# Ledger of designs, part 12: VH-VL binders against Chlorate reductase assembly chaperone protein (clrD)

Target 1, 193 residues: Chlorate reductase assembly chaperone protein (clrD), of Ideonella dechloratans (p60001)
Amino acid sequence: MNTLIDNPKAMASGYLAMAQMFSYPDADAWRRLTENGLVDPALGRETLEAEYLGLFEMGGGTSTMSLYEGQNRPERGRDGILQELLRFYEFFDVHLNQDEREYPDHLVTELEFLAWLCLQEHAALRDGRDAEPFQNAARDFLVRHLAAWLPDFRQRLEATETTYAQYGPTLGELVETHRSRLGDQPQKSREMQ
Below, E stands for the ipSAE of ESMFold2; O stands for the ipSAE of OpenDDE; V2 stands for 0.75 times the mean of E and O plus 0.25 times the DockQ between their complexes.

## First folded at step 14 (VH-VL; framework fv_belrestotug)

Design b114 (at its last fold request DockQ between E and O 0.78; V2 from the best seeds 0.80)
Fold by ESMFold2, fold request of step 16:
Structure b114 (fold): chain C 193 residues (1-193), chain A 120 residues (1-120), chain B 108 residues (1-108)
Amino acid sequence: as target 1 above (193 residues)
Amino acid sequence: QVQLVQSGAEVKKPGASVKVSCKASGYTFTSYYMHWVRQAPGQGLEWMGIINPYGGSTTYAQKFQGRVTLTRDTSTSTVYMELSSLRSEDTAVYYCARGSSKYGYAFDIWGQGTTVTVSS
Amino acid sequence: EIVLTQSPGTLSLSPGERATLSCRASQSVSSNYLAWYQQKPGQAPRLLIYGASSRATGIPDRFSGSGSGTDFTLTISRLEPEDFAVYYCQQYGSSPLTFGGGTKVEIK
């Protein structure tokens, strides 16, 4: 697993895999999940769909929880969270990727943005351009957003009896590895080595 | 090293139930899906269902829906297959098998098989 | 449900000969998730081929798989004495998983 996460391109792949996992499993999404080895095809799309709906959109015998940052952080107020997220996306001229609807604070949207930042960092480093804006944005985005609400989300997720529970630790590992690679302080400039 | 060890042979009467265990060792039990397959004497292989031991999610072949129940105990790394309302046609060898994402979830490790005999 | 039809039912050959086993699906197999297993008397099946054409770890290169969609083939290029067994194909790309009826490869 370490080599999957140890550089910006590998980080991006990890974030994109989790964005696929937590997307609604329509036929196309299901095909991608099974092709990428995230779910055994024998489980069946209908079983995963029922778990998705029961966890994230409806109650029943399964615990309900939210895929939206704003609903996981009521003390902050969702409008303020949305405004801040949009400033991140607009700064880079990033159009929100679609899940089923446009949701700036949806887990999938936040994961895809981090993947995009990692891909931009990779391209900048490969081409000898300045990667620091992307590194600083990722650090700040994690502190203010994804890393701020993921621990409680994970705890609830991992307590469920669903296929999704097994990816709580994966989300945590991605975020902690990414934060460790970025360091504790924003990078301002680097001396050539 | 990596093993699936199943419980011993069972002899049952029609209408009874049977519960076969499959104990995993040598790998992280909750990281791999477990399947159940049966083979009647002189016949081919028949898939019965799947369980994800991490969360307990199950899917069963329609033929067995309502009669088969897959469960797991993570503290003992064991999956159980219970088949109820037994009929003579349920006489078979029952296998557990591990699905690994390395092989797109083809079955890379099989238990030794458990013979269940149902007769009046 | 995808029905897999294997042919022939029995293949009688001598050591050193090439064996060609057929597996035909009633519908296209999703993502080419087609496996081949070998089973000897009194033993559990053994995975040979996954993804239609990829050999599992430790499987000799005389075993090869090919095909896509609905038509799949297992080839044993030069039969060894230990290769006389029953061979099953399996689709594992959609639920419910299904197996073919088997091809017995026996000594002529």
Scores: ipSAE 0.738, ipTM 0.903, lowest interface PAE 1.0, mean pLDDT 89
Fold by OpenDDE, fold request of step 16:
Structure b114 (fold): chain C 193 residues (1-193), chain A 120 residues (1-120), chain B 108 residues (1-108)
Amino acid sequence: as target 1 above (193 residues)
Amino acid sequence: QVQLVQSGAEVKKPGASVKVSCKASGYTFTSYYMHWVRQAPGQGLEWMGIINPYGGSTTYAQKFQGRVTLTRDTSTSTVYMELSSLRSEDTAVYYCARGSSKYGYAFDIWGQGTTVTVSS
Amino acid sequence: EIVLTQSPGTLSLSPGERATLSCRASQSVSSNYLAWYQQKPGQAPRLLIYGASSRATGIPDRFSGSGSGTDFTLTISRLEPEDFAVYYCQQYGSSPLTFGGGTKVEIK
C-alpha cells in the first residue's frame, strides 16, 4: 500500500489504518479493516483472528512477538518507557481509555497518538497556527519510541507466514516517511508536567 | 502486461490428485490476493478459496476443505491449487483470479483457465 | 453463505436494446462488495462493475450497476454485438465468496 503520504492528514490516515490492522480483529475491527481495504474479506475474520492470537498472544511461529514497546525493549526498562509515554500523552492532554485497558506502550496506542499529532499538525497548518509543537513531539516520539523498536519488531513480523507480515514494510515506510518529513532535528527539551 | 498464465489441461482418474499452477507477471506478485474459481461444464462459477501470496495465508470454501490446498512460490510468482480425492463432479475449468484492492478486492485479472477432466 | 439469485436466466434481445439484469441476495450485502462479470464462451470472466455501481477500468459507459441491500441491477443501455454473453453477479464482502447463477444475454 504505497499510500501517497504527502501531507500530515494523509499520514494520519496511514497511522490509523495501521492502528486498525494491529488491533484485535473483533467483529467491529474486522469490518473497519475490510471497509478500509486493508484485508480481503474473503480471508475471513477467523483466519486473521487465529493469526493475531498466534502471533501476539500466544507467541506464534518460531518467535514470541509482543505488541508492547516495553516488552520489546527490556534493556530500556518497561517502567521508564511507560512513564515517558504517559508524559507525552499528558503533555497534550491525551487520555487513554482505562475501560478498554489501553496500555501506553501498546503499538496501537502509539500509532493512534502519532495519528493524533499529525491531525493536530494539519489543523494548525490549516488554521495558520504554529504546527511546530506537534512536529517536534512527533519527531521526538518516533526517535525515542516507535522508530526505536519497530525495526526489530518488523524483522520478526515479516518472517512470519501470516497476513500481518506484509504490513511490516508498510508501517516501516510510513514511519520513515514521517521521519524524513520532519527532518533530522535534535530532540528538544520539553517542560513536562 | 499484467497476466495470469495457468498450466495445461489435465486428465485424471477418480481418487487421484491434480495440481494446477498459475503464474503471475506484470505486477507485484505479493501485493495481491489470489483466488481460485471453478466452473463445471455448462454451469456457473464456484469460489474455492483464497491465498495471500505474501505470507501464504489461506481460506477455503467449506465444500473443499480437506481436499484443496493453495500454495505459492514467491520466487517464481506462482500460485498452485491442488485438489485431491478427485471425483467426476470435479470435472471443470479451474481459474485463478487476482483480487485487487483497487476494486475492493473484486477479481480484475483472470487466468485463461485449466480444464480438469476426471474420468474412469 | 449468501446466495445470489440472478434473473432472468436468459434474456433475448436485439442489438441496440436495453438490457436489465437482476441479482438478488439472500441477505443484505454491502454495496461495496457486489461485482458483475461478463463471460463469453471459452473465455474467462471479465470484471465489469465493482462496488455495485463502479465501472472497472476500460469498461464502456453503456454498462452501469445499481442497487443496495438485497437487490442489485446491471444495466446495458444499448446492447452491442459484443455484449451477448453470460453475466454473473458476485458478492465478495463475506466468506465464502459467492456467485449468482448467471444470466445469458442472447441475440433475439
Scores: ipSAE 0.887, ipTM 0.959, lowest interface PAE 0.5, mean pLDDT 94
ESMFold2, look of step 14: ipSAE 0.718; ipTM 0.898
ESMFold2 (binder alone), look of step 14: mean pLDDT 94; pTM 0.957
OpenDDE, look of step 14: ipSAE 0.737; ipTM 0.891
ESMFold2, fold request of step 16: ipSAE 0.713, 0.677; ipTM 0.899, 0.887
ESMFold2 (binder alone), fold request of step 16: mean pLDDT 94, 94, 94; pTM 0.957, 0.956, 0.957
OpenDDE, fold request of step 16: ipSAE 0.885, 0.884; ipTM 0.957, 0.957

## First folded at step 15 (VH-VL; framework fv_belrestotug)

Design b120 (at its last look DockQ between E and O 0.82; V2 from the best seeds 0.00; counts 0 for: pae O 2.1 > 2)
Fold by ESMFold2, look of step 15:
Structure b120 (fold): chain C 193 residues (1-193), chain A 120 residues (1-120), chain B 108 residues (1-108)
Amino acid sequence: as target 1 above (193 residues)
Amino acid sequence: QVQLVQSGAEVKKPGASVKVSCKASGYTFTSYYMHWVRQAPGQGLEWMGIINPYGGSTTYAQKFQGRVTLTRDTSTSTVYMELSSLRSEDTAVYYCARGSRSYGYAFDIWGQGTTVTVSS
Amino acid sequence: EIVLTQSPGTLSLSPGERATLSCRASQSVSSNYLAWYQQKPGQAPRLLIYGASSRATGIPDRFSGSGSGTDFTLTISRLEPEDFAVYYCQQYGSSPLTFGGGTKVEIK
C-alpha cells in the first residue's frame, strides 16, 4: 500500500516534502532536506545550490526552466494567473510563510497551499466537520493551476541532468494521486453539493 | 539478490588513467546514490566521491577533484570511476558502495573491490 | 573536514570477552550520521551500525553503538570467532565523508 493514497495527512506531507525540495537550498533548507532523506548529505549543499541556480535562476533570461506558473503558461498571461491565485489564497485567508518572495505562482507556494488544504481536510474529517470546501478548492486549484502546468514542466525537468530530475515523477504521482482521490469519493462529493 | 559487481584488477604505469566499472543488480539502479571509496595496502578507507545515477549529479572529495570522474550508464545499471594522472600513491583497492535512504545514506551494499596497482 | 580518531589501534582479546571501540570526532557529528563497519581480510566492509546506535538488517544483538557529539562507541558484548576483524567508524552527514583509521580486534 502507498501511504499517500486515501490519506489527506500523508498527502500534505508529500506536498511539503516537494516544497522543501524545490526551495532554494540555503543552509537551513539543506539541513531539512538531508534530515528528511530527500538528498544524500554527501552530495553537498554547494552541488545542489549550483544545480538550482543553473536550472532555475542563473542568466536571467537564459534559464531553461522557471519555477513560476505564469512563466510556464505565456498563453494565459501571468497577471491573470497571479490574480486567480491570490483569490484562492485570500478566500481562505491564507498567509503562506514565504516572506522573501511575493510571487503567488511559485511552485513552492502552490505546493504549500495544497498541503494546507489537505491538512484542513484532515482536521475537518477528524472533527466531523464539513471537509467539502477544502476538497472542492483543491480540485479547482489543481485543474486551474498546478495540474495544468506540471506535465510540461515535468517533461523538461526529467530531461535535465540534475538532482531535481528524479523528483519530476514524484510531483506527477502526487498530483495524480490527489486528483484521483478527490474524484473517487462520489457518494460524499455528490451528496454534499 | 542485491549486489554490486566490479571490474577486474588493473596494473598501470604512473601518468596513465584507469576506469573501473560497478554493475548493480537486484534493485532499481537510479533510486540509490553510489559512492566510491579506496583503501591503500594496510591502510584505512578514504571516500572519493558520490554520483546520483538518476541525473548524474556528482561531488568529489577535494583531494581527487580534477582527477576523478564518475559517470553512469542507466541502460546497463553501471557506474564508472575514472582516475587520471595515476601515481604510485593511487595503488589501492577501489570500492563502489550504495547509499540507502533507509539507513540515512550509510553504505549498506559494497562491491567486491577492484585492485589497481600503479608501478613503474 | 571532520577527522575521526579511533582508539585503540589494536584490541587483543579472547572469544567470549567484551570489546569496546572508541571513535572521536574533531567536531560535533549528529548521531543521525555515524556508522560502524566491519572488514575482514580480502573482503569489502560490512555495515553494522548506522545513526550511531541502530543495527543494520541481519546484524546480531551483540553489536551495539552509542554516543553523541564527538564521542562514539561500538561495543561487542561477547566476542565470537567471526568477530575478529578491523572496525571502522564513519561520519556521513557532512561532505567530504570521512572514516576513522580503524581498530583491529585480534585473537590474544
Scores: ipSAE 0.714, ipTM 0.891, lowest interface PAE 1.4, mean pLDDT 89
Fold by OpenDDE, look of step 15:
Structure b120 (fold): chain C 193 residues (1-193), chain A 120 residues (1-120), chain B 108 residues (1-108)
Amino acid sequence: as target 1 above (193 residues)
Amino acid sequence: QVQLVQSGAEVKKPGASVKVSCKASGYTFTSYYMHWVRQAPGQGLEWMGIINPYGGSTTYAQKFQGRVTLTRDTSTSTVYMELSSLRSEDTAVYYCARGSRSYGYAFDIWGQGTTVTVSS
Amino acid sequence: EIVLTQSPGTLSLSPGERATLSCRASQSVSSNYLAWYQQKPGQAPRLLIYGASSRATGIPDRFSGSGSGTDFTLTISRLEPEDFAVYYCQQYGSSPLTFGGGTKVEIK
């Protein structure tokens, strides 16, 4: 993961890996997780599925957690969060899959959006285009959304006795590294220099 | 030096329980899955189960479901295998083994084994 | 579960000879999740091959793995005295993980 955080393309890969991890582990998702080396196949899909349901959907068992930003930030109100997120997505003409996609404030949606921004940044830099819009959007998105609720979410996640607990640090480090890379001003990728 | 050190030999009566320990050293304990495998005298290898030392999640072979319990202590980098309702057929050498992502989760490091004898 | 059948049960050879060990699966196994182990008397198993054809660190070149689907092979090109042991194949792509019955390579 250390080398993955040094440039936008690697960063995108990190976000996509996390997006896969926090997706519902159906048969196809399970195959992808194991093929990508994120989970030991010996654990079995059924075990991971049970943990997912118990942790994120059943509200019982080890902990009551939500994968939705709006539910993790009651002080701000979910409606306002959703509206703002949609503005981010619409700004770049990014449309959610109506058939399979989760809500705009779902963790997976936010991670995929960040991955998308990173890929756009990489492409812009590669092509000699202005990457600043994507860098600025990522910076703002992290501050206003994912980085705002992730610390508390991570803390609760890491306290659970589940397979998902080990990915708290990884996700936290990924986001923090991204924030650090972006800083207060747009920066060029080392890979593209 | 990366190694797994297991607890000493055990002699138990039928119906009793045994708890074997496996202490890891020389690597990040919570970064690797741990497996348990047993081998009856003169027989082959049999997979028992897996544990994630970080979160503590487990999966067991169906044969041992309800009798085996895997646990871990992160503070001491130790995994435990407890087998209950022991039978004579449970007489075997029990191994802990590390599943390594570097080798596609094959077992690259093994404990020295713990002999468990079940006799009346 | 996936049943792995190893053959032959015993292979009697002399030092310097070629050893070919077979592992057949009851259903298709991804090549990414087939391993071979060596076990000597009184010792724990030792990883030789992972992913059907990749040698683990420190394993001599005389050991090689091949195969796909349901048929896998471990080859020892030239047997050394220290190679006489029991060899196990393993699939670790799906629960429960399973081992073959083993092939004993002994001195003729």
Scores: ipSAE 0.047, ipTM 0.703, lowest interface PAE 2.1, mean pLDDT 91
ESMFold2 (binder alone), look of step 15: mean pLDDT 94; pTM 0.955

Design b121 (from b120 with heavy chain S102G G104S; at its last look DockQ between E and O 0.57; V2 from the best seeds 0.00; counts 0 for: pae O 3.5 > 2)
Fold by OpenDDE, look of step 15:
Structure b121 (fold): chain C 193 residues (1-193), chain A 120 residues (1-120), chain B 108 residues (1-108)
Amino acid sequence: as target 1 above (193 residues)
Amino acid sequence: QVQLVQSGAEVKKPGASVKVSCKASGYTFTSYYMHWVRQAPGQGLEWMGIINPYGGSTTYAQKFQGRVTLTRDTSTSTVYMELSSLRSEDTAVYYCARGSRGYSYAFDIWGQGTTVTVSS
Amino acid sequence: EIVLTQSPGTLSLSPGERATLSCRASQSVSSNYLAWYQQKPGQAPRLLIYGASSRATGIPDRFSGSGSGTDFTLTISRLEPEDFAVYYCQQYGSSPLTFGGGTKVEIK
């Protein structure tokens, strides 16, 4: 997507798509995934659900992976990570408890937060307001959190023989594109589903 | 040029296995799902299963569960369909077909078909 | 599974005539996931319509699809000699994917 680099709104859409992909595939989530073209309906919800549970929750059959930052960064300690994440969210009055929200350090939570920041950035720019606070927050969040543990997570994910494996590169490129836009020279991103 | 090229005709005995290949070219192999469909002589089309060429995840029609195995080789952009415990009723033309996201997952590209004959 | 019933089984028409083919589903199918295919003897199927009403690339304007819910229709406004073939409807919205039994359009 040529517009991902220069368009925070497009970036937000990418993050939301990834958030959907890494959410538990219940009936409603499955409908959204298929309607948005992320998964072929012919695969069946049951297959995707089994892969999700086996990969991320049960740890049996394929690979044991965690969708929680704290569990992927044992050197830092989960408590410290959670406290810092909560400070990020609270700073912007973002509340997690509205809709059976997952833990602050869950991948989906972090992706949705980044999407939110991008949307705020877009709105600020559109309205002629200062977008720098949102850009700075996104930069700091990526460096201190998602971009810190994603490389290793991606590597493990892409090694699995699951539907989720193909989204490792997509997520990696999305984050890298965002980092480049915020801190370095813009880089081209792959087309997202 | 986007195309799917399948392996040649097969003749097998009952109880044997057959493995048909489907080589993709002209597009990003791992970006599209691959389906298998068969057609018995003078009959309609029957869906067998789907494979994600990137991760290798599969789903099969219940009728073929336990007998069909779909695999892929990303290095050669090839998908394989193996059917075991062959019966006379398995005599058919077998097609691979690309599920195109651009066409809302409909099958926009088809292989030329592989005739599999099962006879004693 | 969703059962698709096509009617009629055979349609005998002359070149230039209008052909109307029906596909009925045993349960509701999203219009986004209904396709029509053409198959000629000795050839693989060819995609004609996807999403119930969208023509695939390279498909002539004389082919059109319509319908929603459980009832779908393929229309060939004016039959050309090359249009005499078997036509299949397909749903790809839920697993397992299923095809109709087909309608043969033959020369009268």
Scores: ipSAE 0.029, ipTM 0.676, lowest interface PAE 3.5, mean pLDDT 90
Fold by ESMFold2, look of step 15:
Structure b121 (fold): chain C 193 residues (1-193), chain A 120 residues (1-120), chain B 108 residues (1-108)
Amino acid sequence: as target 1 above (193 residues)
Amino acid sequence: QVQLVQSGAEVKKPGASVKVSCKASGYTFTSYYMHWVRQAPGQGLEWMGIINPYGGSTTYAQKFQGRVTLTRDTSTSTVYMELSSLRSEDTAVYYCARGSRGYSYAFDIWGQGTTVTVSS
Amino acid sequence: EIVLTQSPGTLSLSPGERATLSCRASQSVSSNYLAWYQQKPGQAPRLLIYGASSRATGIPDRFSGSGSGTDFTLTISRLEPEDFAVYYCQQYGSSPLTFGGGTKVEIK
């Protein structure tokens, strides 16, 4: 988290760090958060856990919010969103969160998928293979999914008095940097699909 | 230049409250956690609590829970420590200290200290 | 809560001598997040060492830290006149943060 570099490997690291940040802070997750400079250990796991539960789970306060795209886009219908997301995951034969079940539209799942696409792009470029399928998928996924619901999510998150609020701008910067690197239009590709 | 400048010395009676300010300059205030530490005369250092100026999250040492409140004002880059129901054993020098991510949250910058004396 | 026990309480030495200060934790310090601070009379503490063994910016190389788990050491290889002060260890790997009781390094 020292510097944000505009390249696929750095993008993947950023997405994975945010996926870790927005995961439930059990003891192992807490250790990784503090070691990676995302949270000061002096804050304490119990403080962060209380914030997580109050914001994202059975929050009984005046401000609650959802980590699921479908719940942040009720006019689009969650079933349609899930179908689109599964199309992306199945197209690349990606098995997300095999050790722990998450719905396809969970913020962490979407961040991990983008990280995976960035890692595939990196590997393809390193190995002299075609990276365009991964670049095109990331562009389309951002437009249709993460970038579409992140602005409203950020607005609510950044208004909270929580540790999570400080990472709203980070999520926005990751997405904007990634979209800027990819451009507005897919490159012509004879190997698309 | 990076520095933390604290408000001046205070003399209080038992039962009163004190509010000490810590103004940061020379760095991005909301990017660093702020801690408070006190030192009674002739004694060692005692951690009191932490605030994240981004969002305002706080955690206090159990000894001070219910008596200490940390707040911040991002427009003035200032953290405030308020200690209520003062007792003679609260006589101490109170420091703010910055937790630096570059040093894995060790305290790289300290305020000059504020002496609080609690006496009748 | 992790209790830090520093020894000796007082270390009486002459300039040019080597000082060895001990800090023992009641349980393993998470991620070896152990710091050493120097404090002179009337001054705020100054960070010397973080992460058990890394020197903070501007700290002379005569200061070195070592150790892991529960046993940590600060070494001053050749004492300078300005090094006579009180030294505190601190764990910052878990809440609540705690300090050792200090070791006073004084002129014999």
Scores: ipSAE 0.626, ipTM 0.862, lowest interface PAE 1.8, mean pLDDT 89
ESMFold2 (binder alone), look of step 15: mean pLDDT 93; pTM 0.952

Design b122 (from b120 with light chain S94R; at its last look DockQ between E and O 0.68; V2 from the best seeds 0.59)
Fold by ESMFold2, look of step 15:
Structure b122 (fold): chain C 193 residues (1-193), chain A 120 residues (1-120), chain B 108 residues (1-108)
Amino acid sequence: as target 1 above (193 residues)
Amino acid sequence: QVQLVQSGAEVKKPGASVKVSCKASGYTFTSYYMHWVRQAPGQGLEWMGIINPYGGSTTYAQKFQGRVTLTRDTSTSTVYMELSSLRSEDTAVYYCARGSRSYGYAFDIWGQGTTVTVSS
Amino acid sequence: EIVLTQSPGTLSLSPGERATLSCRASQSVSSNYLAWYQQKPGQAPRLLIYGASSRATGIPDRFSGSGSGTDFTLTISRLEPEDFAVYYCQQYGRSPLTFGGGTKVEIK
């Protein structure tokens, strides 16, 4: 590994932090956000909650901003996106959150899956096992899903007057660092699921 | 070096408003929350509110809700605090203070303070 | 909302003596969000302790913080001439942020 930011365990922590940031800030989520230093506690849960609801649930003036890949890629058809995502999750026997189930294309779900893949890569490398299946899945998942819709999502997010705007660059850096670590192997990526 | 430099002292009449500036230097302005705190003569410290310069998100203490406005200008690395409908009780030194994630958002850097005097 | 009560209001001591300053909260405060500041006349406050017990960069080890829940303490193990000042505790974990009323440490 080159640096602490480039190792799979650090990548997983980054993805999980962003998943926490973009989750609805109920009391438990707020506690985790502040304990992890993602938000200054002085801002208050009520301020962040109002921003979340206004930005992601009620939307802005002429259009809403969506946390769902399918709504950010209407030309691709959401049902097809959902089926592709489910094949990724089912291939690895990854269970969606049973208590707070989101659709497979929610930003948080995609971030948590990437975190899980990074943790599996870490465990494989630690134990001397083959990490390539997890690396190939992450590469393919990023190309076909998160990295495909994140640039336009970031641009809109960063233009908002919200606490969430500051994490647009963070999401971008995380994805680009991960892709750089994985490199480009299109033929192996095409054969994944 | 890292510092916060505030605008100079002001004398105001009741009913007026005041706008105090706080210019940051030596660090990435939008990476740190900024707070405002005041201190009446011979008294303790009173928190007024917070701004995240990266988006402009604000929260104000209830006592000041409706009278205080925090804004920022990222091109000049400056936060502004405006307090309206001034009363003699608003006579105080007003401080900006940076919240640092390294300290769990305790206030690690303070401006030098701006004295605002409200008198008839 | 969370009222911090500092005691004593004034602490008169000589250089070399140990100072013990108390801060009591009206509601439980996580130790992660209790700070202590020093303020000298005509100056801005200076961060000493964050997270109840961690010293900020550059703060001498004669300053120590302790406590949890509703009871917190700042200790200066051996007072130096430059330590005669007013000390404030602060909770910064729940909006609105609040400060204690201060303890003035003055030379006897």
Scores: ipSAE 0.668, ipTM 0.878, lowest interface PAE 1.6, mean pLDDT 89
Fold by OpenDDE, look of step 15:
Structure b122 (fold): chain C 193 residues (1-193), chain A 120 residues (1-120), chain B 108 residues (1-108)
Amino acid sequence: as target 1 above (193 residues)
Amino acid sequence: QVQLVQSGAEVKKPGASVKVSCKASGYTFTSYYMHWVRQAPGQGLEWMGIINPYGGSTTYAQKFQGRVTLTRDTSTSTVYMELSSLRSEDTAVYYCARGSRSYGYAFDIWGQGTTVTVSS
Amino acid sequence: EIVLTQSPGTLSLSPGERATLSCRASQSVSSNYLAWYQQKPGQAPRLLIYGASSRATGIPDRFSGSGSGTDFTLTISRLEPEDFAVYYCQQYGRSPLTFGGGTKVEIK
């Protein structure tokens, strides 16, 4: 959908959809996923929950993965990553819902922040205000954080035999499309599944 | 042309296993869930399970839990349904059906059906 | 599981008449996840209605779906000769997916 390339609002929707997908699938989250058509209700919450726990929380038949940037970038140091992320959030006086996510470096937190930046960009453009601060922040955030660890994360994710594997390409293309747009190098992206 | 083509009729003895194939063509195989439904002679439709062809995730109806296995081969765009410990009551026409997001995951495309007969 | 009860079991009508088929659920079903299928002898089912009231692509206007909660209806405004078949309702919003027992529409 070419609309993702040229429309920050559409981009935000993509990030929010991914944020929902990678959230723990409790009853409320499951309802949102199915209502938004991200998952076939026939699959059942229990199946998705088991996959989530096995993949992201427990050591099991599938390779254990971490949804935290700091744990995916040991060479960078988690403390430094957390401090930098907090500075990003604080700069914009953004108070994300951290009751559902323990740490600022959680994938869902980062996706929601990017969605927020996109919405701010959209609003600025709509209102004739300067959108450059939000665009610059998004560019820096992608380069310094999400786009830095996502390629390896995606590779491991797509190797799993889970429902989550399907969304590796979608997330990768979303981020790449955003980077391209911010760099004035727009690229076509696949439709979100 | 979007279509699902299933394997031919099977005759099995009680206690045996049967594996039915469903080959998809005309669309992106990994973008749609696949369901299996069976229909006993003169009876209604019964849902057996679902598979996500991309990751291979499955969920089965409780009635078939432990006896049914759904698998997929992405290289050939084929889904398989294996049913073990066959009984006479398993005699039915077995259908694969595509769940379409465009229709809220209703079944928009069906295979032609595979007749499985279980007899001693 | 959600049990779907269809009524009547058999409906005998003539071409040109109106057919009304009922599907009752044992518990509330979201309208987004109720479908109707048509099946003719020796054929696979065909999707008619999805989301309780939306016609699938290529389905004639004489077919319409309505209802909410636990009560759903398929209406064929004027029966054509090709409409004599078995009709099934289905809920696909909760696992396990379930079908009604079917209503046979036969020629009088």
Scores: ipSAE 0.456, ipTM 0.790, lowest interface PAE 1.1, mean pLDDT 92
ESMFold2 (binder alone), look of step 15: mean pLDDT 94; pTM 0.956

